# Ledger of designs, part 23: miniprotein binders against Checkpoint protein hus1 homolog (hus1)

Target 1, 271 residues: Checkpoint protein hus1 homolog (hus1), of Dictyostelium discoideum (Social amoeba) (q54nc0)
Amino acid sequence: MKFKAKISKASILLKTVQNIMKIYNECICHITPDKLRFIIQSDFNDGMQVFCEIQRSLIFENFTIESLSDNEIQFQLDLESLRRVLQSATSNGVSDIFTNLTKVRGGPVLHFIIKSGTSGTVIFQDIPIVLLTAQQMAQINEPTLPDPLVHILLPNLKNLQKVIDKMKNISDCLKIMIAMNNRLSFEVETSSGSISTFYSGLDHPQFGDHVLSPDLQATVCVDIKKFAKVLHIHQLKPSEVVLCLYERSIIVHVVLTDIMITYYLPVLIKN
Below, E stands for the ipSAE of ESMFold2; O stands for the ipSAE of OpenDDE; V2 stands for 0.75 times the mean of E and O plus 0.25 times the DockQ between their complexes.

## First folded at step 9 (miniprotein)

Design sd5 (from sc4 with K4T F17W; at its last look DockQ between E and O 0.41; V2 from the best seeds 0.00; counts 0 for: pae E 19.4 > 1.5)
Fold by ESMFold2, look of step 9:
Structure sd5 (fold): chain B 271 residues (1-271), chain A 90 residues (1-90)
Amino acid sequence: as target 1 above (271 residues)
Amino acid sequence: SEITVTIEVGKWRIIVWVSTDEELKRLMERVFEEIEKMGVREVEITVEADSPEDARRLAEIVAEILRRYGFDEIEIRQEGDTVHITARRK
């Protein structure tokens, strides 16, 4: 098994890692000839899942991958460790970053070589990994879902984050309503009433070839602190962020050039 | 000539290639400025040169820099063209 590459866009990779690690620190890294994927799917984070997919050509140069599993390699990785490597490389001006899969006395590692172009310093760091078989990886595939009940393009995420941050100090439960006539609302309940914010004129991106009736609407409740974590994605300045409501979950699709991030967040069931 | 210096400190491994004693001294000073920020009490250094005499000379340059940064427990082992240095400070 063999993987080696030069990392060409460490800054965008760093920002991506910084944002997905807000959900959970331990992830599956899956490398194929065409893509780098980060997957967070853990029983320890209350059903939240993240599937991040990055086109290989965006971040890797001089790329080599060989394995008996169709030239795919998958392993468990500590995102904080990866963040530190990428942070050190981006804080010293322009650095050449090389990585390869290797083994040391303590087991398999992801090896990094960071060559500073300005200082002449070379840094080597190993990140311990846990290799996964292709069979283990098959249990982690992203779920296929039907069409959502309703969906909408989110408004300006930075402004939305400010609103949600104030609401999370009031309640743990955020009610989200989407109406297919271009309306979106967020509501928290207090002991004496409720606090709501309303948006109108928001687009509905097309899913497949089906058009939903403008009369359709749905309302769900989610953990507001978890939803607030997803909104930090505004730091990557995505081109589109689509919110989809389902019976048991919400899904946030984040689109950037050559990067797709999908967040799964469970709906709270009130008793 | 080609000089290879490997510095192992904590979880970091630094490998550098230099051609002259001056380049080695300049680079080691830069590396130890960063190591000082880390608060590390132990470092391992391997020096590989073109000859045993060059390896010993270069290792003495490294040892002197180590002493300046407070590493006063220094063990040096030479194997041909290669010198291994283990250094500690309290």
Scores: ipSAE 0.000, ipTM 0.145, lowest interface PAE 19.4, mean pLDDT 83
Fold by OpenDDE base, look of step 9:
Order: sequence, then C-alpha cells, then structure tokens
Structure sd5 (fold): chain B 271 residues (1-271), chain A 90 residues (1-90)
Amino acid sequence: as target 1 above (271 residues)
Amino acid sequence: SEITVTIEVGKWRIIVWVSTDEELKRLMERVFEEIEKMGVREVEITVEADSPEDARRLAEIVAEILRRYGFDEIEIRQEGDTVHITARRK
C-alpha cells in the first residue's frame, strides 16, 4: 500500500476541512485515483452526516497510489489534526506541502512535509490514522434516498446565515417550508409568537427524473444549530446549494468546481 | 553563517535556519506560538552553530523564549558547537 502526493491547493482543502469539521471531528477519508472523499457517519454525530467529494486533480499533484484494493485507500483520521497541518502550510506565505502514507513505531500515519519558501523552515508532521479494509469501507455508503418531496435552491448563504444565527437564539427548532412555486420560508416559534423569513423567486434545479408540480409543498422541522453549521459552507463560495426535504431528513447539496458536499440532517419528529 | 535549530515534539519536527540572533528570536516565537496551541508538555531542541560560544548564546535565547511559554524545567547540554535543550512544563 502506497500513497504519495503534493498538495497543490492547500487553501481550498483547508477551507473544506474547516467547514466539515464543524459537523464532527472524526472522519473517514477515501482516496482513489480520481477522487478524494471525506465521510462523516451518522453513528457518531447524532444522525448528522456529511459526504464530501473532491476531484483528485484539484488537490493533489505528483500523485501516486497503489493498493491491493483497486488502488484505493481508506482510513479514519482526526480532522483537527489535518486542519493544523494545512493551516501551517497556508498561514505563513507560500509553502510546498507533501504527504505520504507511512508506518511509524506507533502505527500507520499520514506524513506531511511542509517547506516554507520564505522563512527557511521545514515542518514534519505525522497524523495518526486507522486503516480501514475494503470490507469495512463497503459498509460505509452514502445514504440512498428517493426523490425529495420538494427541493429548492437556497438564497445567498451568507445572508441566510445571518438570519439563522439570529433565529437560533430564539428556538432550537427551525421550521423549513419549501413550495415548488419558487418559495422558501424559515420559521421559529416561542410562547410569545413566531418569527418568519420568506424568500421567493428561487429556482428549482432538476432533481431526479420527474418534474414536480408547482402546487407541491412540504414542511419539516430541524435542529437549528445543526442547520447553522451547514451554512458556514458559504465561505467556499459555492455556485449552487440545493435544499431537499424528505419525511425524515433534509439534504443540503453543495456544488463547487470539482467539489461536491452533501449534508444529511435528521428531521425532528415530535411524538 | 547559518545556524540550525531543530525542535522535536512528539511526532513533530521543526527545523529552522537562521543567520542572526534577531531572526532566531522571531522565528522561534512563531514556532512556540504554534507549539502552545498543541498543548505540548515537553520539547527537545538542538542548536547547532559555528562555535561553542555561539551555540551557548543562542541556546540561552531559546531557553528564554521557552520560559515565556511556560516551560519551567529546562536542561541544557552542550557538546562542542551543538547544544541540546530539553524543556518541560510542570
């Protein structure tokens, strides 16, 4: 098993890591010849999941990978550790960063070499990892969901984040309503009343094989704090963000150039 | 002439090349700021210079910085032009 690469877009990777780590620190990394994937599973994070997929060519140069499992490698790692590595490479000017999979006395690690072009500093860092078998990886799959009840493009995320940040101080339950006539609303309620924000004129991107009737609408409640964490993704300046509502979950699908991130949040079911 | 300072902390190794005392101070402070964030309790530092006198002087500079960052147990061992520093937090 071999993996070696130069990280060419450390800043992009850093921003990505900084965002997904807000969901959960423990992450599964899956490296293939074509893709780098980060997966946060529900078993660890109160039902919230993240599936991040990055084109390998965006992040890695001088890339080599060899394994007995179709030249794929999968392992568990601490995202904070990875964040620190990437931060050190990006914070103090231009740095070359190299990584490889290796084994040290304490077990398998991702080894990093950061060479500063300006400070005369070389940093070596090892991040402990837990290697996963192909069989274990096969059990880790992106949730397969049917077509959503309703879906819509989110408005400006930065502005939406400000709105949600205010609302989260009022209630823990965020009511989300999507109408297939280009309408989206957020609502929080208290004993004294409710606060709502309405959006109109939002597009409905094609999802699935069926075009939904404009008369359709659906409403769900989610944990507002969890939803707020997702909205931090605005820092990556995604081109499109799609919100999908299901009976028991919502999906936030983020589209960037050569990056795709999908968040899965459970719906709060009141007994 | 170039001075080499190596800092080892667990699975981390930092190598710094400097030519002046001021440069050393500046770079070491930055390094220790990062180390501080890691919650490190023990560090090993090697200072390699062109002379025993320079090595000792530079080691003292490093030691002073270590103290500012909470390392109160500092051991300095000199071997010719090289000084080894072991530092721990109580």
Scores: ipSAE 0.033, ipTM 0.401, lowest interface PAE 3.0, mean pLDDT 88
ESMFold2 (binder alone), look of step 9: mean pLDDT 79; pTM 0.782

Design sd6 (from sc4 with E8K R13E; at its last look DockQ between E and O 0.01; V2 from the best seeds 0.00; counts 0 for: pae E 16.2 > 1.5, off the site)
Fold by ESMFold2, look of step 9:
Structure sd6 (fold): chain B 271 residues (1-271), chain A 90 residues (1-90)
Amino acid sequence: as target 1 above (271 residues)
Amino acid sequence: SEIKVTIKVGKWEIIVFVSTDEELKRLMERVFEEIEKMGVREVEITVEADSPEDARRLAEIVAEILRRYGFDEIEIRQEGDTVHITARRK
C-alpha cells in the first residue's frame, strides 16, 4: 500500500486536530481518494463519538494513494503526535510539509518531511501507526440514521458557549428542547433555583426530502460538561451548526468550508 | 443581529435570544404566560442590543408586555447598549 502527499493548509488541519483531540487523543485516520477522515469512538465508556471529514483537495497536493482495499487506507494514530508535527510546520513561517506511509524496523509509520523556506532547516518526523483490518474498519463506519425527531440551527456558538459555561456550574444535566416552530431552549435545575434560556427565529435546515410538522417538539437531557466540550468548536468559526435530537442520542453537525465534523452525544436517562 | 434579554424572577433566570422585534414580542409573551403562573410580584429584565437606540426601543416593547401582565411600577435605567428594567405589581 502507498500514500504520499504535500500538506497545503497545515494551519487549518492543525486547528481541526487541536479541537477534536480535546474529546480523545487516540483516533482512527481514514484516507480515501476524495477525503481524509478522523474518527473518535469510545469502546466501553458509552461516551462521545466524533466523525471529521475533510475534502482531500483542501489539505493535500501531489496526492497519491494505492491499496488493494479500493485505494483506501485506515490506521490508528495519536493526535498529539500529529499536532506536534503540524505545530512544527506552522511555527517558523512558511514551510513545505510532505508526508508518506512507510515502514521502519518498529512497523508502519507516517513519515513527515518539513522544509522551512526561510531557515533552510529540514525536519524529519515519524508517527507510529497501527493498521486496521477490514473487519475492524467495517465496525467503525458511521451508521445511517433515520430522520431526527427534531432539529434546528444553533445560534451564535460563542454566546451559547458562555451561557452553557454558566449553567454547567449549576447542574450536571442539561435539558434541551427543540420545537419545529423555530424554538430552542436550554434548562438546568438545582435545589435553590433554575436557569432557562430561550431562542426563537432559528431555522430548520431541510434533511433529505422529509419536512417535519411545525407542531413537533422533543426534549432530552445530556451531560452538560460533554455538551460544553462540543461547543469549543466555535474556535474554528463554523458557518453552520445543526443540532439533532434522537431518542437515545443527540448529534451536532458542524459545517465549515470543505470540512464537516459530527459529534454524537448520548442522551441521559433521568431517574 | 442578536437581541439578548435576561429575565430574573423569583429563583429563576430566563435568557432569551431573538433576531427581530416581532420574535421578541412573541417569545416574551410566552415567557410571561409562564411567569404569570408563578404568581411573582417583581421581575428584573436586562435588554442588550446593537445600539442604544435599539436597546431603548426594545425595552419599550418589553415594558408594554409587562404592563399587559399587570406590572405597573416600572423603572428603566440605560447603560449604553444595555437597558435594565425593574418591574413590580401588587
Scores: ipSAE 0.000, ipTM 0.355, lowest interface PAE 16.2, mean pLDDT 84
Fold by OpenDDE base, look of step 9:
Structure sd6 (fold): chain B 271 residues (1-271), chain A 90 residues (1-90)
Amino acid sequence: as target 1 above (271 residues)
Amino acid sequence: SEIKVTIKVGKWEIIVFVSTDEELKRLMERVFEEIEKMGVREVEITVEADSPEDARRLAEIVAEILRRYGFDEIEIRQEGDTVHITARRK
């Protein structure tokens, strides 16, 4: 098993890691010849899941990967550790970052070499990892969901974040309503009243071959703090963010150039 | 606790972060392999630890590695939790 690469877009990777780690620190990394994937599973994070896919060519140069499992490598790592490495590489100007998979007495590690082009500083750092088998990885699949009940393109995320940040201080339960007539609303309720924010004129990206009726609408409740964490993705300046409502979950699908991130949040069932 | 080892070699400053003695040994060996290729005759190493005892212990580990790579003149100066090593080879 071999993996080595030069990280060409450390800043992008850093920003991605910084956002994903807000969901959960422990992450599964899956490297293939074409893609770099970060996966956060629900079993460990109160039902939230994240699937992040990055085109390999965006992040890695001089890329080499060899394994007995179709040249794919899977491992578990601490995102904070990765963040620290990437932060070190980006803080002191332009640096060359090299990484490779190696084994030490303590087990497998991702080895990093950071070379500063300006200061003559070279930093060596290892991140301990836990290697996963192909069989283990096969059990880690993105949930296959049917077509959403309703879906809509989110408005400006930065502005939405401000709205949600205010609402999160009022209630833990965020009511989300999507109507397929280009309407989205957020609501929090207290004993003294409710606060609602309404959006109109939002687009509905086409999912599949079926066009949903404009008369369709759905409402769910989610944990507002969890939803707020997702909204930090605005820092990556995504081109489109789609919110999908299901009976038991919501999905936030983020589209970037050569980056795709999908967040899964459970619906709060009011018993 | 994280241990920081700084190695000054010519115009280069190499920084190694480790958490265990074994990790230190491994990374230092890698560094010194590269140093050897460069033909460096003098190195300055700083070991920063959480205690004077740990610093000294780690410095001894580093010194042993230096000896293996042909550095026969080694000076160790301890200042609290920090140890400074100057090594030369003929």
Scores: ipSAE 0.122, ipTM 0.658, lowest interface PAE 2.0, mean pLDDT 89
ESMFold2 (binder alone), look of step 9: mean pLDDT 82; pTM 0.808

Design sd7 (from sc4 with V16I E34F K37E; at its last look DockQ between E and O 0.01; V2 from the best seeds 0.00; counts 0 for: pae E 2.0 > 1.5, off the site)
Fold by ESMFold2, look of step 9:
Structure sd7 (fold): chain B 271 residues (1-271), chain A 90 residues (1-90)
Amino acid sequence: as target 1 above (271 residues)
Amino acid sequence: SEIKVTIEVGKWRIIIFVSTDEELKRLMERVFEFIEEMGVREVEITVEADSPEDARRLAEIVAEILRRYGFDEIEIRQEGDTVHITARRK
């Protein structure tokens, strides 16, 4: 089993790791000839899931992968450990970062060599990993869901994060309403009232051959702190972020050049 | 009986329900502290009370709080049990 590469865009990878680790620190890393994937799907994560997919050519150069499982390699790793490696590589400007799968006394590791172009320092770091079999990986499935009830493109995420951050100090439950007439609203309730904020003129991505009825609308409640964590993804400056409402969950599709991140949040059944 | 006060500012709508003048003052002060953080220059407030007399009295309490926060261009229009207040500041 062999994996070796040079990491060409450590800053983007660092920001990606920083954002998904806000959801949960333990992650499955799945490397294929075409893609690097990070998967968060844990019983201990209050039902949140993250599926991050990065095109291999965006972040890896001098790439080699070989395995008896269709040249795919999958393992569990600690995202904080990966964050520290990537942070070290970006702290003094541009560094050359090399990584490979290897084995040390304590078991399999993801090995890193960081060569600073400015300081001349060479740093060696190992991240312990837990290799997964193809059988174990086959049990890790992205949910298959029907078409959403409603969907909408989110407004500027950085500004939205500020709005949601103010609301999260008021209530744990965020009520999200999407109407297919280009409207989106967020509401929190208190014992003595409510606070709502409204957006209009937001686009709906065109899927299929037909325009959905503008009369369609749906409302769900989610954990506001979890939703606020998702919004940190604005740091990656995504080109589009689509919010989809379902009966029992919401999905946030985050689209970047050569990166796709999908967040799954459960709907709260509190009121 | 419960009095409904609706505050509209920018993209925000804040609704409070109060039953006493003291509760109105307390909750409106918290609302205006929230609004002050935003640097807002215009607000619209609707007071829905149990009687025209209560609506006007409660609206004057709101207007006094508005003046303390620097809103000095205040228009008040009454429609029965409901008072609409538009307030602006520089």
Scores: ipSAE 0.462, ipTM 0.832, lowest interface PAE 2.0, mean pLDDT 87
Fold by OpenDDE base, look of step 9:
Structure sd7 (fold): chain B 271 residues (1-271), chain A 90 residues (1-90)
Amino acid sequence: as target 1 above (271 residues)
Amino acid sequence: SEIKVTIEVGKWRIIIFVSTDEELKRLMERVFEFIEEMGVREVEITVEADSPEDARRLAEIVAEILRRYGFDEIEIRQEGDTVHITARRK
């Protein structure tokens, strides 16, 4: 098993890591010849899941990978550790970052070499990892959901974040309503009243092979704090963010150039 | 706690962060492999630990590695939790 690469877009990777780690620190990394994937599973973080896919060519140069499993490697890592490495590389000007998989006495590690372009400083850093087998990886699957009940393109995320940040102080339960007539609303309720924000004129990107009737609408409740964490993705300036509602979950699908991130949040079911 | 080791070699400053003795040994070996490639005959190493005892212990580990790589003139100076090592080879 071999993996070696130069990280060409450290800033992009850093921003991505910084956002994903807000969900959970432990992450599964899956490297293939074509893609770099970060996966956060629900079993560890109170039901939230994240699937992030990045085109390999965007992040890695001088890329080599060899394994007995179709030249794919998968492992678990601490995102904070990765963040620190990437932050170190980006904070002190332009740096070359090299990484490789290696085995040390303490186990497998990702080894990093950070060379400053302006100074004669070289930083060596290792991140311990846990290698996963192909069989283990096969058990880690992105949920296959049917077509959503309703879906809509989210408005400006930065502004939405501000709204949600205010609402989270009122209630833990965020009511989300999507109407297929280009309408989206958020609502929080207390014993003393409710606060709602309404959006109109939002597009409905094509999802699947079916066109939903404009008369359709659905409402769900989610944990507002969890939803707020997702909205931090605005920092990556995504081109499109689609919100999908299901009976027991919501999906936030983020589209970037050569990057795709999907968040899965459970719906709060009142017993 | 994390130990910081700084190796100054010519125009290069190499910094490693370690938490265990084994990790130190491994990374130092890599550093010295790099030094060998450069043909450097003099190095200055600073070990910053969380206690004087640890600093000294770690410095001895580094010194041993230096010796293995042909550095036969080694000077060690301790200042509290920090140890400075100067090493030369022919």
Scores: ipSAE 0.114, ipTM 0.641, lowest interface PAE 1.8, mean pLDDT 89
ESMFold2 (binder alone), look of step 9: mean pLDDT 84; pTM 0.837

Design sd8 (from sc4 with V16I F17W S19D E23Q V31I E33K E34L; at its last look DockQ between E and O 0.01; V2 from the best seeds 0.00; counts 0 for: pae E 16.8 > 1.5, off the site)
Fold by ESMFold2, look of step 9:
Structure sd8 (fold): chain B 271 residues (1-271), chain A 90 residues (1-90)
Amino acid sequence: as target 1 above (271 residues)
Amino acid sequence: SEIKVTIEVGKWRIIIWVDTDEQLKRLMERIFKLIEKMGVREVEITVEADSPEDARRLAEIVAEILRRYGFDEIEIRQEGDTVHITARRK
């Protein structure tokens, strides 16, 4: 098996890694001829999942991949280790960044070479990985869900994050209400009352052939600290962020040019 | 743990950034296999770790590898969490 590439847009990759690692540090990295995927499963982060897909041509050039598994390679990887490599490469002047999959004594690694164009400085970094078989990878599926109960485009994420950050200092539970008449609210409860913020005039993207009645609305409660972590994605300046409510989960779909990130957060049980 | 090792050899500066002793050993051996062919007689190595104890332990790992590659004269100087190694061979 073989993977090698030059990383052409390390800054975008770095910001992506920085944001998803706030959810959990260990992920599954899946490389195909067309895409790079990062997957965080729910087992160790209180039910939250992240599925990130990046078009290969956005971040890799001089790209080669070969495997007996349809030229796909998948492995577990420590995101903090990847962040350090990308940070080093991004903080310095003109640098070429090369990566390849290789085997050293003791197992497989993701190897990085960072070459300064002027100083002759070369940085070597190995990130240990745990290879997954195609069979193991097939067991890792993004949830298939019906149409959401309600959904809405989120307002300006940077401003929303500031509001949610203040609310998280007050309560652990965030009540989210979406009404299909273009309204969204966030509420936290205190010992003496509640604090709410309201948004109107927000659009509803179309799902499939069905248009939901504007009379529909739904309310759920989620972990506010987890929701706040999702909102850091504003740093990538996404073009569209859709919030979907389901009976037992919420989904945040984040769309950027050549990048799609989907966050799954469980709904908290009221009892 | 965070381990940074800087190798200065001739006009080259090689920086190793790893998290474990085993990663360090494997990468150092690969690098010294390459520099063995360069014919250089002297290398300077800086080991930076999380503590003085870790830095010294890691420096001994580096020194072992240096001896394996023929560097018979090794000078080690420690400054807190950082160890400086100068190594020479014939």
Scores: ipSAE 0.000, ipTM 0.292, lowest interface PAE 16.8, mean pLDDT 84
Fold by OpenDDE base, look of step 9:
Structure sd8 (fold): chain B 271 residues (1-271), chain A 90 residues (1-90)
Amino acid sequence: as target 1 above (271 residues)
Amino acid sequence: SEIKVTIEVGKWRIIIWVDTDEQLKRLMERIFKLIEKMGVREVEITVEADSPEDARRLAEIVAEILRRYGFDEIEIRQEGDTVHITARRK
């Protein structure tokens, strides 16, 4: 098993990691010749899941990967550790950063070499990882969901984040309504009243083979704090973000240049 | 019975349920303090009460609060037990 690469877009990777880690610190990394994937599973983080896919060519240069499993490598890592490494590489000016898979006395690690172009300093850092087998990886599947009940493009995420930040102080339950006539609303309720915000004129991306009726609408409730965590992705300045509502979950699909991130949140079931 | 007050400002809709005049005053004060920070120039308020007299009385209470917070142009329209207030400030 061999993996070696130069990280060409450390800043992008850092921002991605910083956002994903808000969901959960432990992450599965899957590296293929074409893609770098970060996966956060539901079993560990109160029902939230994240599937992040980055084109390999965006992040890695001088890329070499060899394994008995179709030249794919998968492992578990601490995102905070990765964040620290990437932060170090980006904070001290222009730096070359290299990574490779190796073994130390304590086990397998991702080894990083950070060469400062300004100071000439070379920093070495290891991140302990847990290697996963192909069989283990096969058990980690992205949820296959049918077509959503309703879906819509989210408005400006930065502004939406400000809105949700205000609402999160009112209630833990966020009511989300999507109408297929280009309308989206958020609502929080208390014993004394409610606060709502409304958006109109939002586009509906084509989803699947079926065109949904403009008269169709659906409403779900989710944990507002969980939803707020997702909205931090605005820092990556995504081109499009699609919100999909299902009976038992919502999906936030983020589209960036050579990056796709999908968030899965459970719907709160009122007992 | 509970009085329903709806406040629309920008893309926001705030609904409060009140039982007493004092409660209304208290909640409205809190809301307008928040609105003031937003730099809102126009607000629409709907008061739904149990009688036309109560609706009007409550609307006047709201109007007084609006004036204190700098809304100098206030229009009040009454439709039975419901009063609509449109307020603007320069």
Scores: ipSAE 0.399, ipTM 0.776, lowest interface PAE 0.7, mean pLDDT 90
ESMFold2 (binder alone), look of step 9: mean pLDDT 84; pTM 0.832

## First folded at step 10 (miniprotein)

Design se1 (from sd3 with W12E; at its last look DockQ between E and O 0.01; V2 from the best seeds 0.00; counts 0 for: pae E 25.1 > 1.5, off the site)
Fold by ESMFold2, look of step 10:
Parts: structure tokens; sequence; C-alpha cells
Structure se1 (fold): chain B 271 residues (1-271), chain A 90 residues (1-90)
């Protein structure tokens, strides 16, 4: 089993890791010939899931991978540990970063070599990992869902984050409504009133072969603190973000050049 | 029975009194034609009605008119029978 590469865009990888680790720190890393994936699914994050997919050529050069599982390698790692390696490599100007899978006295690790381009300094760091079998990885699959009830492009996420941050001081439950006539609203309620924000003129990207009636609308409630965590992704400056409502979940599709991040957030069931 | 809408733009204040939803809609559309001539990008609107349900319903009528005139960043805060609306565009 072999994996080695030079990391070519450490800054974007660092920002990606920093944002997905806000959801949960333990992650499955899946490396294939074409893609690097980060997968967050855990009992300890109340049903939130993150599937991050990065084209291999964006992140790696001098790339080698070999395994008896169709040249795929999958393992659990601590995202804070990866963040620290990437932060170290990006803080002191231009550095060459090399990584490979190896085994040390305490088990398998991701080994990193960080060479400063301006000094002769070389840093060696290891991240302990837990290798997964192909069978174990097959049990970790992105949910397959039908077409959403409704969907919409989100407005400017940085501005939306400011609005949601104010609302989370009022209630734990965020009511989200999408109407297929280009409208979106967010609402929180208290015993004595409510706060709502309305957006209009937002586009609906086409999903599959179906054309949804502009008369369709749907409303769900989600945990506002969890939704606020998703909005930090604005720091990556995505080209578009699609919000989809389902009966039991919402999905946020985040699109960047050569990166796709999908957040799954459960719908709250009121007592 | 009494609907009062206060519109604040810079130092200008416009107050509208109506008693039906249709009257509110027609007067607000006329007021916004005048606001369009002023070239403003931000407005603050207060809707006072007979009940919380009426205030919210009437605020939605105002919000729809705001959207027609290009104001698509709208914040609504309700305090009982009164709704405060802040709207921005462009």
Amino acid sequence: as target 1 above (271 residues)
Amino acid sequence: SEIKVTIEVGKERIIVFVDTDEQLKRLMERVFEEIEKMGVREVEITVEADSPEDARRLAEIVAEILRRYGFDEIEIRQEGDTVHITARRK
C-alpha cells in the first residue's frame, strides 16, 4: 500500500480543513487516483454530515497511490492535527510540503516533510491514523436522496451569517421557507414575537429532468447553531451555494473550483 | 380598524393612514413611486395595526411592494401590534 505526494495548494486545503472541522474533529479521509475526500459522520455531532470532495490535481502533484482496493486508501484522522501541519507549512512563507503513508513504532501515520524555500529548515511531522478496510469504507456512504421538495441559491453568505448570528440569540429553532417563485425566508420565534428576514429574486438551479411549479413551497425547522456553523464556509468564497429542503433533512451544496462540499443537517421534530 | 405606516428616508418622514389592505397597497405603491424618484437605497418602515396578526399580514403586503421596487434585503422585527421593517437594495 503506497501513498505519496507533494501538496501544491496548502492554503486552500488549510481553509477547507478549518471550515469542515467546525462540524466535528474526527474525519474519514479517502484518497483515490482522482480525488481526495473528507467525510464527517458521527454519533457525537447530532446527525450532521459533511462530504467534501477535492480534485486530486488541485491539491497534489508528484502523486502516487497503490492499493489492492482499486488504488484507494481510507483512514480516520484528527482534523486538528492536520490543521496544525498545514498551518505550520503556510505561516512562514513559501514551503514545499511532502506527505506519504508510512508505519512507525506506534502504527500507521501520515508523514509530512516541510521544507522552507527561504531557509534550510526542514520539519518532520507525523499524524497517527486508523486504516479502514474497503468493507468498512463501503459502510460509510453519502445518502442517496430523491429530488428535493424545493431548492434555491443562497444569497451572500457573509451577510446571511450576520443575520443568522443575531437570530441565534433569540431561539434554537430556525424556520426556513423556500418558495419556487424565487423567495427565501428565515424566521425565529419567541413567546412575545418573531424576527424574519426575506429574500427575493434568488435563482433556482435545475435538478434532473423535473421542472418544479413556481407555486411550490416548503418550510422546515433546523437547529440554528448548526446552520450557523455551515455558513462559515463563506470564508472559501464559493461560486454558488444551493439550499435543498427535504422532509427530514436539509442539504447545502457548496461549489468551488475543483471542490464540492455537501452538508447534511437534520430537520427538527417538534414535540 | 386603523393602519398606520411610517416611512423614514434620511430626514424625510411619510405617514400613511388606511383602514383596508387594498387601500394600503394602493397608497404604498404611490408612495414608493415618489421614493423611487428620490433615488434612495435604504428605508425604514413601521407598521402599526390592531393586532399582531394584522401587523404581520400588513407588513407582508409592504414587503411585497418593496421587492417590486428592487429592495431585496429586508429585515422585519415584530413587537406585538407593531412591525419594524428595514429594507435595502443594489
Scores: ipSAE 0.000, ipTM 0.146, lowest interface PAE 25.1, mean pLDDT 84
Fold by OpenDDE base, look of step 10:
Structure se1 (fold): chain B 271 residues (1-271), chain A 90 residues (1-90)
Amino acid sequence: as target 1 above (271 residues)
Amino acid sequence: SEIKVTIEVGKERIIVFVDTDEQLKRLMERVFEEIEKMGVREVEITVEADSPEDARRLAEIVAEILRRYGFDEIEIRQEGDTVHITARRK
């Protein structure tokens, strides 16, 4: 098993890592000739899942991968550790970052070499990893869901984050309503009343092969803190973010150039 | 508890970040293998830790590795949580 690459877009990778790590620190990394995937499983963080896919060509240069499993490797890693490495590389200006998979006393690691183009400084760092088998990886699947009940493009995420940040202090339960007439609303309730935020004029991207009726609407409740964590993705300046409601979950699809991130949040069942 | 080790070798600066003693040992081995190839006879090393005791302990680990790579003159100076090592070889 071999993996070696130069990280060309460290800043993008850093921002991605910084955001997904807000969901959970432990992550599965899956590297293929075409894609770099980060997966956060539900078993560890109260049902919240993240699937992040990045085109390999965006992140890695001088890429070499060899394995008995179709030249794919998969491992578990600590995102904070990866963040630290990437932060070191980006803090000192333009740096060349090299990474490779290697075995050391104690187990496999991702080895990093960061060379500063300006200072002549070379940084060495190792991140311990846990290698996963292809069989184990096969058990890690992105949820396959039918077409959503309703879906809508989210408004400006940065602004939405501010709204949600205020609302999270009121209640833990965030009521989300999507109407297929371009309307989205958020509501929190307390013993003394409720606070609602309404958006109109939002687009409905095509989802699936059919167009939903404008008269269709759906409402769910989710953990507001979990939802708030998702909204930090605005830092990547995604072109589109789609919110999808299901009976038992919501999905947030984040679309960037050569990057796709999908968040899965469970719906809170009201007693 | 991140440990930072800075190695000054001629005009080159090498920085090692580690979390454990074992990691330090491993990375230092790699560093000194490279240093050996450079034919350097003097190195300046700075060990930064979370406590004076840890810094000293870690510095001793580094010193031991230096000795294995032929550095027989080693000076250790401690300043709080930071230890400075000057090492030379004939």
Scores: ipSAE 0.429, ipTM 0.816, lowest interface PAE 1.0, mean pLDDT 90
ESMFold2 (binder alone), look of step 10: mean pLDDT 83; pTM 0.830

